# VH-VL binders against o60147, part 9

Target 1, 175 residues: o60147
Amino acid sequence: MLEKNKYLYIFRHIQTNQVLLSQGNVLKKTALFQLPYPLQKPVAPNGMRPAKLRKDHWVPLLKVEFPNESMFQSVFMQLLNYRKYRSVQPLTSDLLKLPIPVRRRKIMRQEVPNTIADLADILNKEKFPENSVRLQLSDKSDSEYADWPPSVQIDSEEIKLSRGFREKTTVDEAR

## First folded at step 7 (VH-VL; framework fv_lerdelimumab)

Design s14
Fold by ESMFold2-Fast, scan of step 7:
Structure s14 (fold): chain C 175 residues (1-175), chain A 118 residues (1-118), chain B 109 residues (1-109)
Amino acid sequence: as target 1 above (175 residues)
Amino acid sequence: EVQLVESGGGVVQPGRSLRLSCAASGFTFSYYGMHWVRQAPGKGLEWVAFISYDGSNKYYADSVKGRFTISRDNSKNTLYLQMDSLRAEDTAVYYCAKGEWEYYFDYWGQGTLVTVSS
Amino acid sequence: SSELTQDPAVSVALGQTVRITCQGDSLRSYYASWYQQKPGQAPVLVIYGENNRPSGIPDRFSGSSSGNTASLTITGAQAEDEADYYCNSRDSSGNDLYVFGGGTKLTVL
């Protein structure tokens, strides 16, 4: 009877500007698997196990409240698919001319604008009631990366994280 | 709309090889990770292998590691499982399953039976 | 290594509510997905992401999670709900990426 899955949190890495999507206000270690350019090379079997999650290095970028869990899930899955789509696009000739570390830094810096643009594109395609989707941004100027539909209400209220977000948890200690 | 159709199962002797195929339709195959899941007669489900959307990442259950190879051909919308050094305990119905990132299996094929016996 | 434990069998009277439970450490990190399997048929996803239903799944199916436990609830069980139910979770404890519960056989009386 609990509707836990109607909030989407997006986090930004303070050094690389890489983005993580979360189903709720707690980052799980496995969210690192979303990264196209890991903060550290995987050292576990076959490299699928993500690098250690340092929650103090991730800050909230935005929070979205959906009318219900079905709409949340639809948008969340579409965002993951947009990220997969972007990862298979050919690199531009300008990017290919750069040394690999510089190239990857530029690509990582674009994750914030790209994720915001992808979110807005998905919300523009979905037909939600007026002001039914609440978008909170840590920096309201980030809303300028996209045009938002009338279903979205943007506010600058501070994003409140769960007590466990930056505290040691069982989830963060999973192998 | 979404369909997954397995083929290539049959009866095979221990130590031999089989190649399973899964033909996908009704979705953009190249966008999604794919899985093989098996079920021994009268037993439960066991995850076997995963391949990423672009084929660059592959993972295997410990029970099949070093003997099975997962692959895909995105131009043909087809998933494969090459099964080498087959053992009696590999006898199972093998299901092709579509993944949503790393979270769940939203569509399954009807399965293909592999029987490893003398 | 991580395991998901389910009771092997459960019974429910027609029209009554039944809860099928899945327990394991991986559930502290990941939501469970639930699959219904009838004899001779492929598994069918009935719940994912804690409490989401795929299109076509009756609203009598719901999910919940707390700590290391996930539950599938069928409110007003019907005869066609007789099946084996499997929970599944992403697993990061070893080399296996996914782990299934042992399955629960539901009998509708």
Scores: ipSAE 0.006, ipTM 0.475, lowest interface PAE 13.9, mean pLDDT 79

Design s15
Fold by ESMFold2-Fast, scan of step 7:
Structure s15 (fold): chain C 175 residues (1-175), chain A 118 residues (1-118), chain B 109 residues (1-109)
Amino acid sequence: as target 1 above (175 residues)
Amino acid sequence: EVQLVESGGGVVQPGRSLRLSCAASGFTFSYYGMYWVRQAPGKGLEWVAVISYDGSNKYYADSVKGRFTISRDNSKNTLYLQMDSLRAEDTAVYYCAKGEWEYYFDYWGQGTLVTVSS
Amino acid sequence: SSELTQDPAVSVALGQTVRITCQGDSLRSYYASWYQQKPGQAPVLVIYGENNRPSGIPDRFSGSSSGNTASLTITGAQAEDEADYYCNSRDSSGNDLYVFGGGTKLTVL
């Protein structure tokens, strides 16, 4: 049985690389309020707008297993606070000088490295036992966005994107 | 509860200066960008200035650039607007506002009236 | 920089539906936020993003957007909804970072 209160599930958008945090292995619609640009419409370079975001457009980025629920809640709330804090800062004048498509892509691309760096920063500030926090990534190269403390163990097995964070079933094992 | 209280408004002659203050409470002031928005009597809303959470980035409307200076003191939870070289067209109620998600103003103060007249 | 255009006035009968519109090029890239202002009072945020209401705002208020146009809809207008309504958008076309519409005065008959 999975103890959901010990796991943090982090998703990324397949096209935009925007990041969503979840306490469960399936995204809830309320997770969309985490996005820093709810007022901004995505616009293709040719002026066409992309389709509305759907659950099938979000894939696993990483899964974090914590030693207990208290540590999970502390890290999860700190990550949400970091995201909210970033969302209320004015854009720099240099960034505003970029064309809208380039500016938007730059900002959204940074959500993956920013989230990974924030996670590492929080874990470096907390006192966790050695090898007590387990990371499982869909792409191990994403771990290179940060320097991890001794409390972190990176799983050798990557998350398979086609299954999301779902556990392997008897039917999947037969295939 | 979030509260923003403006002060420092009054009647002033053209070419002179005024400093407005905004006292913030009910949220972590140092986490948020802060704004000044004004409204001339019987007219619409006009954005004036914004300052980042740490005071390092400041932006101004073209109508006030070079004359107004936005600043903040995070130790006192206070936002300021220094208004120099005042003109009759600067006559307005000045609102202090807190930003959310960088693109909208979720809380506003009651405003302070600045009247520039001879 | 770009401008946001609103009709200066609109009327609605008590209990009926009214739509206030805001038009401008910035709305192709950014959602509008909407503010209600009653005489002598500070503006109050009523809608942000595509269709989000702050805590405490009645569900009769809703927002929509299409192309360069954003709309605020009040379904079943009440007497207390009589106010000026302003749209606001981020502006990246010039030196100003934010632009407000001219405001729409709603009269509830």
Scores: ipSAE 0.005, ipTM 0.509, lowest interface PAE 11.6, mean pLDDT 80

Design s16
Fold by ESMFold2-Fast, scan of step 7:
Structure s16 (fold): chain C 175 residues (1-175), chain A 118 residues (1-118), chain B 109 residues (1-109)
Amino acid sequence: as target 1 above (175 residues)
Amino acid sequence: EVQLVESGGGVVQPGRSLRLSCAASGFTFSYYGMHWVRQAPGKGLEWVAVISYDGSNKYYADSVKGRFTISRDNSKNTLYLQMDSLRAEDTAVYYCAKDEWEYYFDYWGQGTLVTVSS
Amino acid sequence: SSELTQDPAVSVALGQTVRITCQGDSLRSYYASWYQQKPGQAPVLVIYGENNRPSGIPDRFSGSSSGNTASLTITGAQAEDEADYYCNSRDSSGNDLYVFGGGTKLTVL
């Protein structure tokens, strides 16, 4: 029987390295609410976010397969909470020396290693069965940002950016 | 609709204790950091304390550090401020405020007045 | 720790433009947020993240930032804009993580 909603799709912005979490293999406009600068209005030009979702600017970072929807929901919620928590922490002295636009870009670029570390931390805290969580990355070296528990199996095959998160039996659609 | 309702204010003598509460509704309380901000009668706003979404991290203004304790109960959607060793200088309206990712306060309660007098 | 400095009072004629300024070292690192407070009422967020307005805030309110200075501009001031205005910034120079300006009382003539 088909289980829906047991996959977590994680995207990264091609220029900023900002991360978006998704329950589906394509991003919805509402995913932009995960970003620290909400959809409603853009900020200054040197840090301005798009007013609309540009799906072609977001590429696969990793795909996580959970044994069931309950485990997916738990991990997804905890990742959103980790991201929220990081947004309110004091900045380091090194970051404080940088101009605001440069600081913002440096913080955004850290979202990839931070998200991977947070995912691993959550999975190490949860007691999932051995080899029950499947992880497939677009760049396997990104897995080195964390130590993974026995519950995680990393797929030897990388996600091809040209295909996104679409099935291998479906030819990529071009815009 | 987002609402924050403070309670527990009153008149208290110097050196005594008082506990403030803030009841939150209309948003997922456990996702957000929460703040206490105070305002002495006729004076400006002063940040008092913040607590992280899960209650694991707490920070205090130097003026209240060691005397005040911020806490939260996510199961009750309630924020607390335990005020010990109260001083006349703590006399103020205490506001509960919701945090947002840009480090700003998007919603505020109506406030509760604390008067410390002998 | 750093302070945010605001002039205590400013006046503007009905329908004219007024600029309220906030100055401090934390503004070199963080964007200011601005709060409007009317007598006996809680503060209301009017501007955040340099120049963003929450829903329900009139478009006559705008913000700007340069160096250690942030400004709130009201273009075409209305009678209901008469209030105290506070700037706020995140601060990491000491133990106080947030700092408010002293407030500016706006009088609409």
Scores: ipSAE 0.005, ipTM 0.489, lowest interface PAE 12.1, mean pLDDT 81

Design s17
Fold by ESMFold2-Fast, scan of step 7:
Structure s17 (fold): chain C 175 residues (1-175), chain A 118 residues (1-118), chain B 109 residues (1-109)
Amino acid sequence: as target 1 above (175 residues)
Amino acid sequence: EVQLVESGGGVVQPGRSLRLSCAASGFTFSYYGMHWVRQAPGKGLEWVAVISYDGSNKYYADSVKGRFTISRDNSKNTLYLQMDSLRAEDTAVYYCAKAEWEYYFDYWGQGTLVTVSS
Amino acid sequence: SSELTQDPAVSVALGQTVRITCQGDSLRSYYASWYQQKPGQAPVLVIYGENNRPSGIPDRFSGSSSGNTASLTITGAQAEDEADYYCNSRDSSGNDLYVFGGGTKLTVL
């Protein structure tokens, strides 16, 4: 019954720009384990957390349709690992000059361009048929963070945001 | 159960080379980044190197960069550390460790002793 | 190139509470993880992500953090808790991606 095994959804935090991946258009609370949270300190010492799962805090960034479940699983796992390893990379000298809270905020804001670049890198490494991978974005200008291979077709229609009863919920805090 | 078993340690002269292995079982090895952490006799823990799940990304501590090479063989569930140009200060028990979310080491091997002496 | 500072040794009486502390600038950005090491054995993860326990770790172990300081608390110390305890934090200030504290030897009296 569940027909979301060939779709990858990427969500971003409306304030921090942090990114979460999902196997469908519903973002579950367990997705928080993709972040270095609870391992990362809150942005502020007094407990403002970098990521929260609330309907009004997370919006779709992009949606990817793959030809089959095998290709979806491969790309999904690679993106999760790229995300983990990107968080482990040494900081640039420029970032080290910033106060810790400012530095943290700047790093989190880079998650959107970094995730898009990582997705493109993975798709460039994979041998996919021409126009077999369909990409749909909430903001088409975000596609400019990367060079896409011939296997990718970018949809002209942007993803519509979920607000209350207008759509089935995009964010699901369910257990 | 998760198990990590190191091997390849021994006594070696300064300037020589040694290769360590870590055999992994009880988890999907190819899904996780792997680390080497060492401990000099009577001293504390020191992080040495990490390798990504697919082997494409590698990072090293400054003390070993350019001399040590981390690698893995996912078909054999095995992690390696090639140690070249060994120095007396490389004398330590070397632990293979699995990291979760690249922020904590949830499982460790028993360690293998490397002694660099003239 | 951040450093984590721990006291070299601490003692606690059987059944009493002890706190082991770890201090360093990286702890302003990252939660500490804590490892127990007994003589001749590999380290064992006891706390991660502020106050999470792996399966099998007794609930007498807890963690907390504030500012640049992380603490491991053992409530009702047992003889088997005698060991070296190391804090660890992720470090983004240089090429070394992780930094360990110098270790604290806990003696249970």
Scores: ipSAE 0.005, ipTM 0.503, lowest interface PAE 11.9, mean pLDDT 79

Design s18
Fold by ESMFold2-Fast, scan of step 7:
Structure s18 (fold): chain C 175 residues (1-175), chain A 118 residues (1-118), chain B 109 residues (1-109)
Amino acid sequence: as target 1 above (175 residues)
Amino acid sequence: EVQLVESGGGVVQPGRSLRLSCAASGFTFSYYGMHWVRQAPGKGLEWVAVISYDGSNKYYADSVKGRFTISRDNSKNTLYLQMDSLRAEDTAVYYCAKSEWEYYFDYWGQGTLVTVSS
Amino acid sequence: SSELTQDPAVSVALGQTVRITCQGDSLRSYYASWYQQKPGQAPVLVIYGENNRPSGIPDRFSGSSSGNTASLTITGAQAEDEADYYCNSRDSSGNDLYVFGGGTKLTVL
């Protein structure tokens, strides 16, 4: 009975707002291959080890609960494809007028609205049962980046940012 | 291992058509944009066309726009280039290439030679 | 579309450092990627972004960029580095989305 196979965990970078997708509640180094702009020393796929992942730089954006693993896999795959689609699109003239560092900052900041819009688009295209997909956001106002289908229920409780990245899990809970 | 294998090249007369194929393996083909890049004998590289991961968006170099059509079949892991109204200047080795996020080509096929000659 | 300009040929002595330069307006907006091509072979990516190496590319290869110029540097050139080198950049000035430099033939003496 594993929870991770029906949950999509979406993280954002605290400084850049770049987004990482994960099927687990803890990011793996391989998630860095999703980034179009490296945050650390360059990462070469194809046999090179990914750059070191600084987990304290990534905070929850949203958590999506699906009714089963097949729906999770379908949406996760499509979301990765949407991100790839965006990476090959021509930049707008407005963005091209900006210096490279400013342009990259604007593009990275748009990953949060883009990811949320992409998720909603995928869910609107699929035939999911009413109230079968549960969203829990760190900032509920981020849900306003999209129109959600009847299959989605948005949790009234936000993911609270607590001071410190990892909670005590050994002595306190086992007692 | 990532592999891209082109086929379909040959000798063709001006004004005729030819269809190139690129068989992909070793990666999730449907996740990536794919390109055709060509190189005339003894000359440099020239970008020809790109197709998005799902086939919904296609872009062409001015030199081939209206004559060439890029397409893909994700169920077969295959990229295609339909070349119509061929001209002598289209003579080149045609490479299939995979793109990655920062608009660079991380893997290339071996190429297939197209010769347009009377 | 914009143009990327490279010198057609350059030579370097074995073990010495050589810099291959690429210049064009698209480089003000996009980082260059660099490709090595040996006779009868397909191009091989050696540098992407500003200064990133794919797996298997020796650390003697490095990249840099400033303004409208990008450079590929080979520190301690080896015989196997003899090849044609092409720069490439994304272009949004016209219908062509990508532009290649004319190529630089590197001879290792």
Scores: ipSAE 0.005, ipTM 0.483, lowest interface PAE 12.3, mean pLDDT 80

Design s19
Fold by ESMFold2-Fast, scan of step 7:
Structure s19 (fold): chain C 175 residues (1-175), chain A 118 residues (1-118), chain B 109 residues (1-109)
Amino acid sequence: as target 1 above (175 residues)
Amino acid sequence: EVQLVESGGGVVQPGRSLRLSCAASGFTFSYYGMHWVRQAPGKGLEWVAVISYDGSNKYYADSVKGRFTISRDNSKNTLYLQMDSLRAEDTAVYYCAKVEWEYYFDYWGQGTLVTVSS
Amino acid sequence: SSELTQDPAVSVALGQTVRITCQGDSLRSYYASWYQQKPGQAPVLVIYGENNRPSGIPDRFSGSSSGNTASLTITGAQAEDEADYYCNSRDSSGNDLYVFGGGTKLTVL
């Protein structure tokens, strides 16, 4: 049978559009360390975020099923590297002209299309067998952010969540 | 490679002023909040101050409020600590430190010693 | 301001396991980070975000947390591990934004 280590879950924040990656359908509070510093408020008492995740603030964006654990690990690590690379690039002149709150909102809004584009780029560079990677989205229109290789099969069914799945996507359940 | 190099420490009389500098390299300085942490001889670590990535927000430990001013120059990749009205209890090694995403100090400088004595 | 409490000293025999603990109310809300400091040197991050190691930190170092307590465990202690160890946490209880434990001096026998 299939194990959770062959699945990648990607979640998005309902208000900010920020993205978190998970090796299973359970989000750990350590996933917050994936968020780039440039997309956060500076250190301030009223702007500080606790270590807890709110299950009602994060929803599934997409689920990827890989043919084996090694391919999953390779893609997962590369996605983390792409996110780090993006976070350290110099801000464009047009973004620097914007007030800080407006600039932050624009950068955060781009995380969903950027993550999807990065995933597609990684999958295009890897030589996986045809139809070996199954992609299931919560909103199929999000697949239009990228051109997918022949190795990817996009599921006709969108992600349908049971009550149990939502309850398992909490900090206390994870660790 | 990431480096933080402090300078400006020395011996100074009580009530006088001293300015510390921290030269940063190996990372995009303008993207990160920066901190000063001090350690008195034979004592533990004490957080002193933080400045946001753009310099718009500054916070200080109660022990230094009104006397110390943190600032930065992103064009020079340099962090500063202006220390006014120095007291004997300010005698310490002062470390410049980078915080990764608000929660942990991933890189520290070698420190610069400030001795406040008559 | 919230306090983080550490025992001032602990000893361990070469090759044995030692646990250093840190206690404080802030640890209920935030993960502790741990720093190793050798005489005359700057602190070095050894554990962050519960149990993550920076590149270059040996796998004998591990972290754990439960309630108001965080622990640093060194499994198979080596002579080079002799140092002062400090825990750190974010502090939302007062004007000081970060709080350090008092430090634990580890002696490797």
Scores: ipSAE 0.000, ipTM 0.470, lowest interface PAE 13.0, mean pLDDT 79

Design s2
Fold by ESMFold2-Fast, scan of step 7:
Structure s2 (fold): chain C 175 residues (1-175), chain A 118 residues (1-118), chain B 109 residues (1-109)
Amino acid sequence: as target 1 above (175 residues)
Amino acid sequence: EVQLVESGGGVVQPGRSLRLSCAASGFTFSFYGMHWVRQAPGKGLEWVAVISYDGSNKYYADSVKGRFTISRDNSKNTLYLQMDSLRAEDTAVYYCAKGEWEYYFDYWGQGTLVTVSS
Amino acid sequence: SSELTQDPAVSVALGQTVRITCQGDSLRSYYASWYQQKPGQAPVLVIYGENNRPSGIPDRFSGSSSGNTASLTITGAQAEDEADYYCNSRDSSGNDLYVFGGGTKLTVL
C-alpha cells in the first residue's frame, strides 16, 4: 500500500501573499475556510462556504515531506491551530492607525513569514530524526524567516512557480 | 506587556475550600490554554491543571484530581482554581501560567500563597 | 507518572561554563523547556524546544538533548545567573500531562 498524507503543500496568493495549507498538490475550494473574516473573503449566509476559489491566483510556496502520516498529521494540525490563533490576534496600535485596505494588505503580507516561522517552531518542539523532514521552497530565501532544527533538510532545488506542485519532486524521483 | 496576577490565597484549615483567581492582560486571553503550577515552600515546581482556550477541555494532576476544578471566564480574562478538601500537602505558592502552543509555559504570574494548617 | 531527574546543586566560577542536566523517559518524545527562578520571584522561561531562546534571554544560554537527557548550558556564567533551574517536559504516559525536574540550585562563585 502506498503511503498517503505525508506531504504538506503550502500555497501563497500571487498578489496578497495570503497562505493556504493543503494535504494535496491541488487546492480544494474548502481551503478558503482557512482565511479569516472579514479580511480575505465575504461572509457567506451559513458562514461555511466561501464565495469562490481562483486556483490560478495561488502558486507554490513550500512543500514539506514527512517520514510518515502520523508526523504529518501532528504538524499539520498544530500549524492549523497556530493560524487559528493568529487570525484572531488583537491588532497593534500601529496597524489600527492605518486605513482598512492598507491594514489588510500588511496583515496578509505577513502570512508567509508567519507560516514559515510557525512551521519551524512546531518542528523545533517535536523530536523528529535528523534529516527526516524535507522542505522544498519556491524561493529559498524564505527559509531565512526561521531557524530550522536538525530534523529538517532543505532541498537544493526550488519549485518553479509556473510548474505548480507535483506529487514527487526531482529529489524524490532520484533513486 | 503580558501580565498574570494571582489572588485568593490565604490560610485555611484542612478539609476546607479556597478559590484562586488569575487576572490576565497584555494578550488575547481567549486564544490560549492556561495552567496552574504550584510550589511548596522550599520545594520544586509541580504542574496542577490545564484548561483549553475555550474551557471545553480540562486536565488535572493525579494529586489533585477529584478535589480541584479549573475554570475560566474569557469575558473577564480570568482563570480560576477551585480547591476543595484541602490537605496540608496542598500548602504552596500557586502560579498562573500561560501555555504557548501546548508545550511550554512562556509567562508566569508572581504567585499566591496557600497555607493549609490548623 | 514519569519523572525528570536533576542534580540538586551545582557550582560554577564567574565567567566559566556550566551544564545542568535533566533525565527522564518523556525526553525521548518531547523537548525540554527550562525555567530560571530567583528567590521570591516567579519562574522565567529561558529555553524551549531543543535550543530556542525567548526574546530577552542572553545568548549564553543554550540547550541540547540526546535520547532521554536534556541539558541547559550557560557559557560564561554571570553573577545574575545564580538561581534555581527547572526542566519541564510534556508527558503522555499518564494523567499528569507535564512533569518538572526537581530543580538544580546554581551557585556562581
Scores: ipSAE 0.000, ipTM 0.470, lowest interface PAE 13.3, mean pLDDT 80

Design s20
Fold by ESMFold2-Fast, scan of step 7:
Structure s20 (fold): chain C 175 residues (1-175), chain A 118 residues (1-118), chain B 109 residues (1-109)
Amino acid sequence: as target 1 above (175 residues)
Amino acid sequence: EVQLVESGGGVVQPGRSLRLSCAASGFTFSYYGMHWVRQAPGKGLEWVAVISYDGSNKYYADSVKGRFTISRDNSKNTLYLQMDSLRAEDTAVYYCAKGLWEYYFDYWGQGTLVTVSS
Amino acid sequence: SSELTQDPAVSVALGQTVRITCQGDSLRSYYASWYQQKPGQAPVLVIYGENNRPSGIPDRFSGSSSGNTASLTITGAQAEDEADYYCNSRDSSGNDLYVFGGGTKLTVL
């Protein structure tokens, strides 16, 4: 019996490159709370109508196994803080010159390298034992976005998802 | 240790408004989504609303959509529920609950009673 | 929104095993969580993510799931386990994001 509360799954959108963090190997609709940009235009003027999750449009980016729940919780909270930090920072003047759709596309494309860099930064700050954190990547080249500390062991095996990840897909197209 | 303390409940007439507060301590409030869950006297639990860690995303149960507004002040570690156009069926104990990784409710306050009189 | 169905009441003899069940389509896609509520008290999370126990929850509590059904098992029930038990699941069928079962009142004889 694996303790799922020690695993962090990170998913990316196949078209937009937006990133979602998940506690387990199934991506939930509530994970959309993490996105600074909606996947579709909201019907309501305030953008409060939730985007529907189409699970076949999200693929695993990486999986992290921590030695215990305390270390998982620390790293997970710091990743959420980095995500918050990035979402509330003022846009650069060069980005502000771009039309909104072009601007958002550029920002979304950077979420994968930014998330990987943030994870590595957090792990470098923490003093975890050597080879205590297992990192599994869907595409090994994504590891090149950061320099990893000695606490990290990179695993090249395929990330296994539950059958429910794709078999129970909700159909909802981005607008 | 984690504590959630609700306040603002009371007796109100139908059609009136009431604001609930939840004071949080013992964890980094700004990192977690927060929920309101209610329970009518002698009845079961009913989820009411959720707000993301930064306040940018809010979702409501169909029974309260358009009448209730969830908000938070991360500088004060406080969660709010503004309840407008109250109905008799809104009579319940309202619980503040901390989200656990967007899936579960790991800590709950003791609740505050809202009674909407006839 | 979909619903989660629980039997309203169940009894167990002291020291015996009881299984409380929760049924609904959302359970095919999402992990259930279970909450214990004693009269006049706030709910307490006892099981999440199928079979994880928060710190302080006795090991006699366990969870399982299969298809559209989730179960809470109490092995060797004790008097203090007498309470209402609610299952909860994420709901993707409508605008409501979370759905609770109707609750099961456990009586320990």
Scores: ipSAE 0.000, ipTM 0.478, lowest interface PAE 13.6, mean pLDDT 79

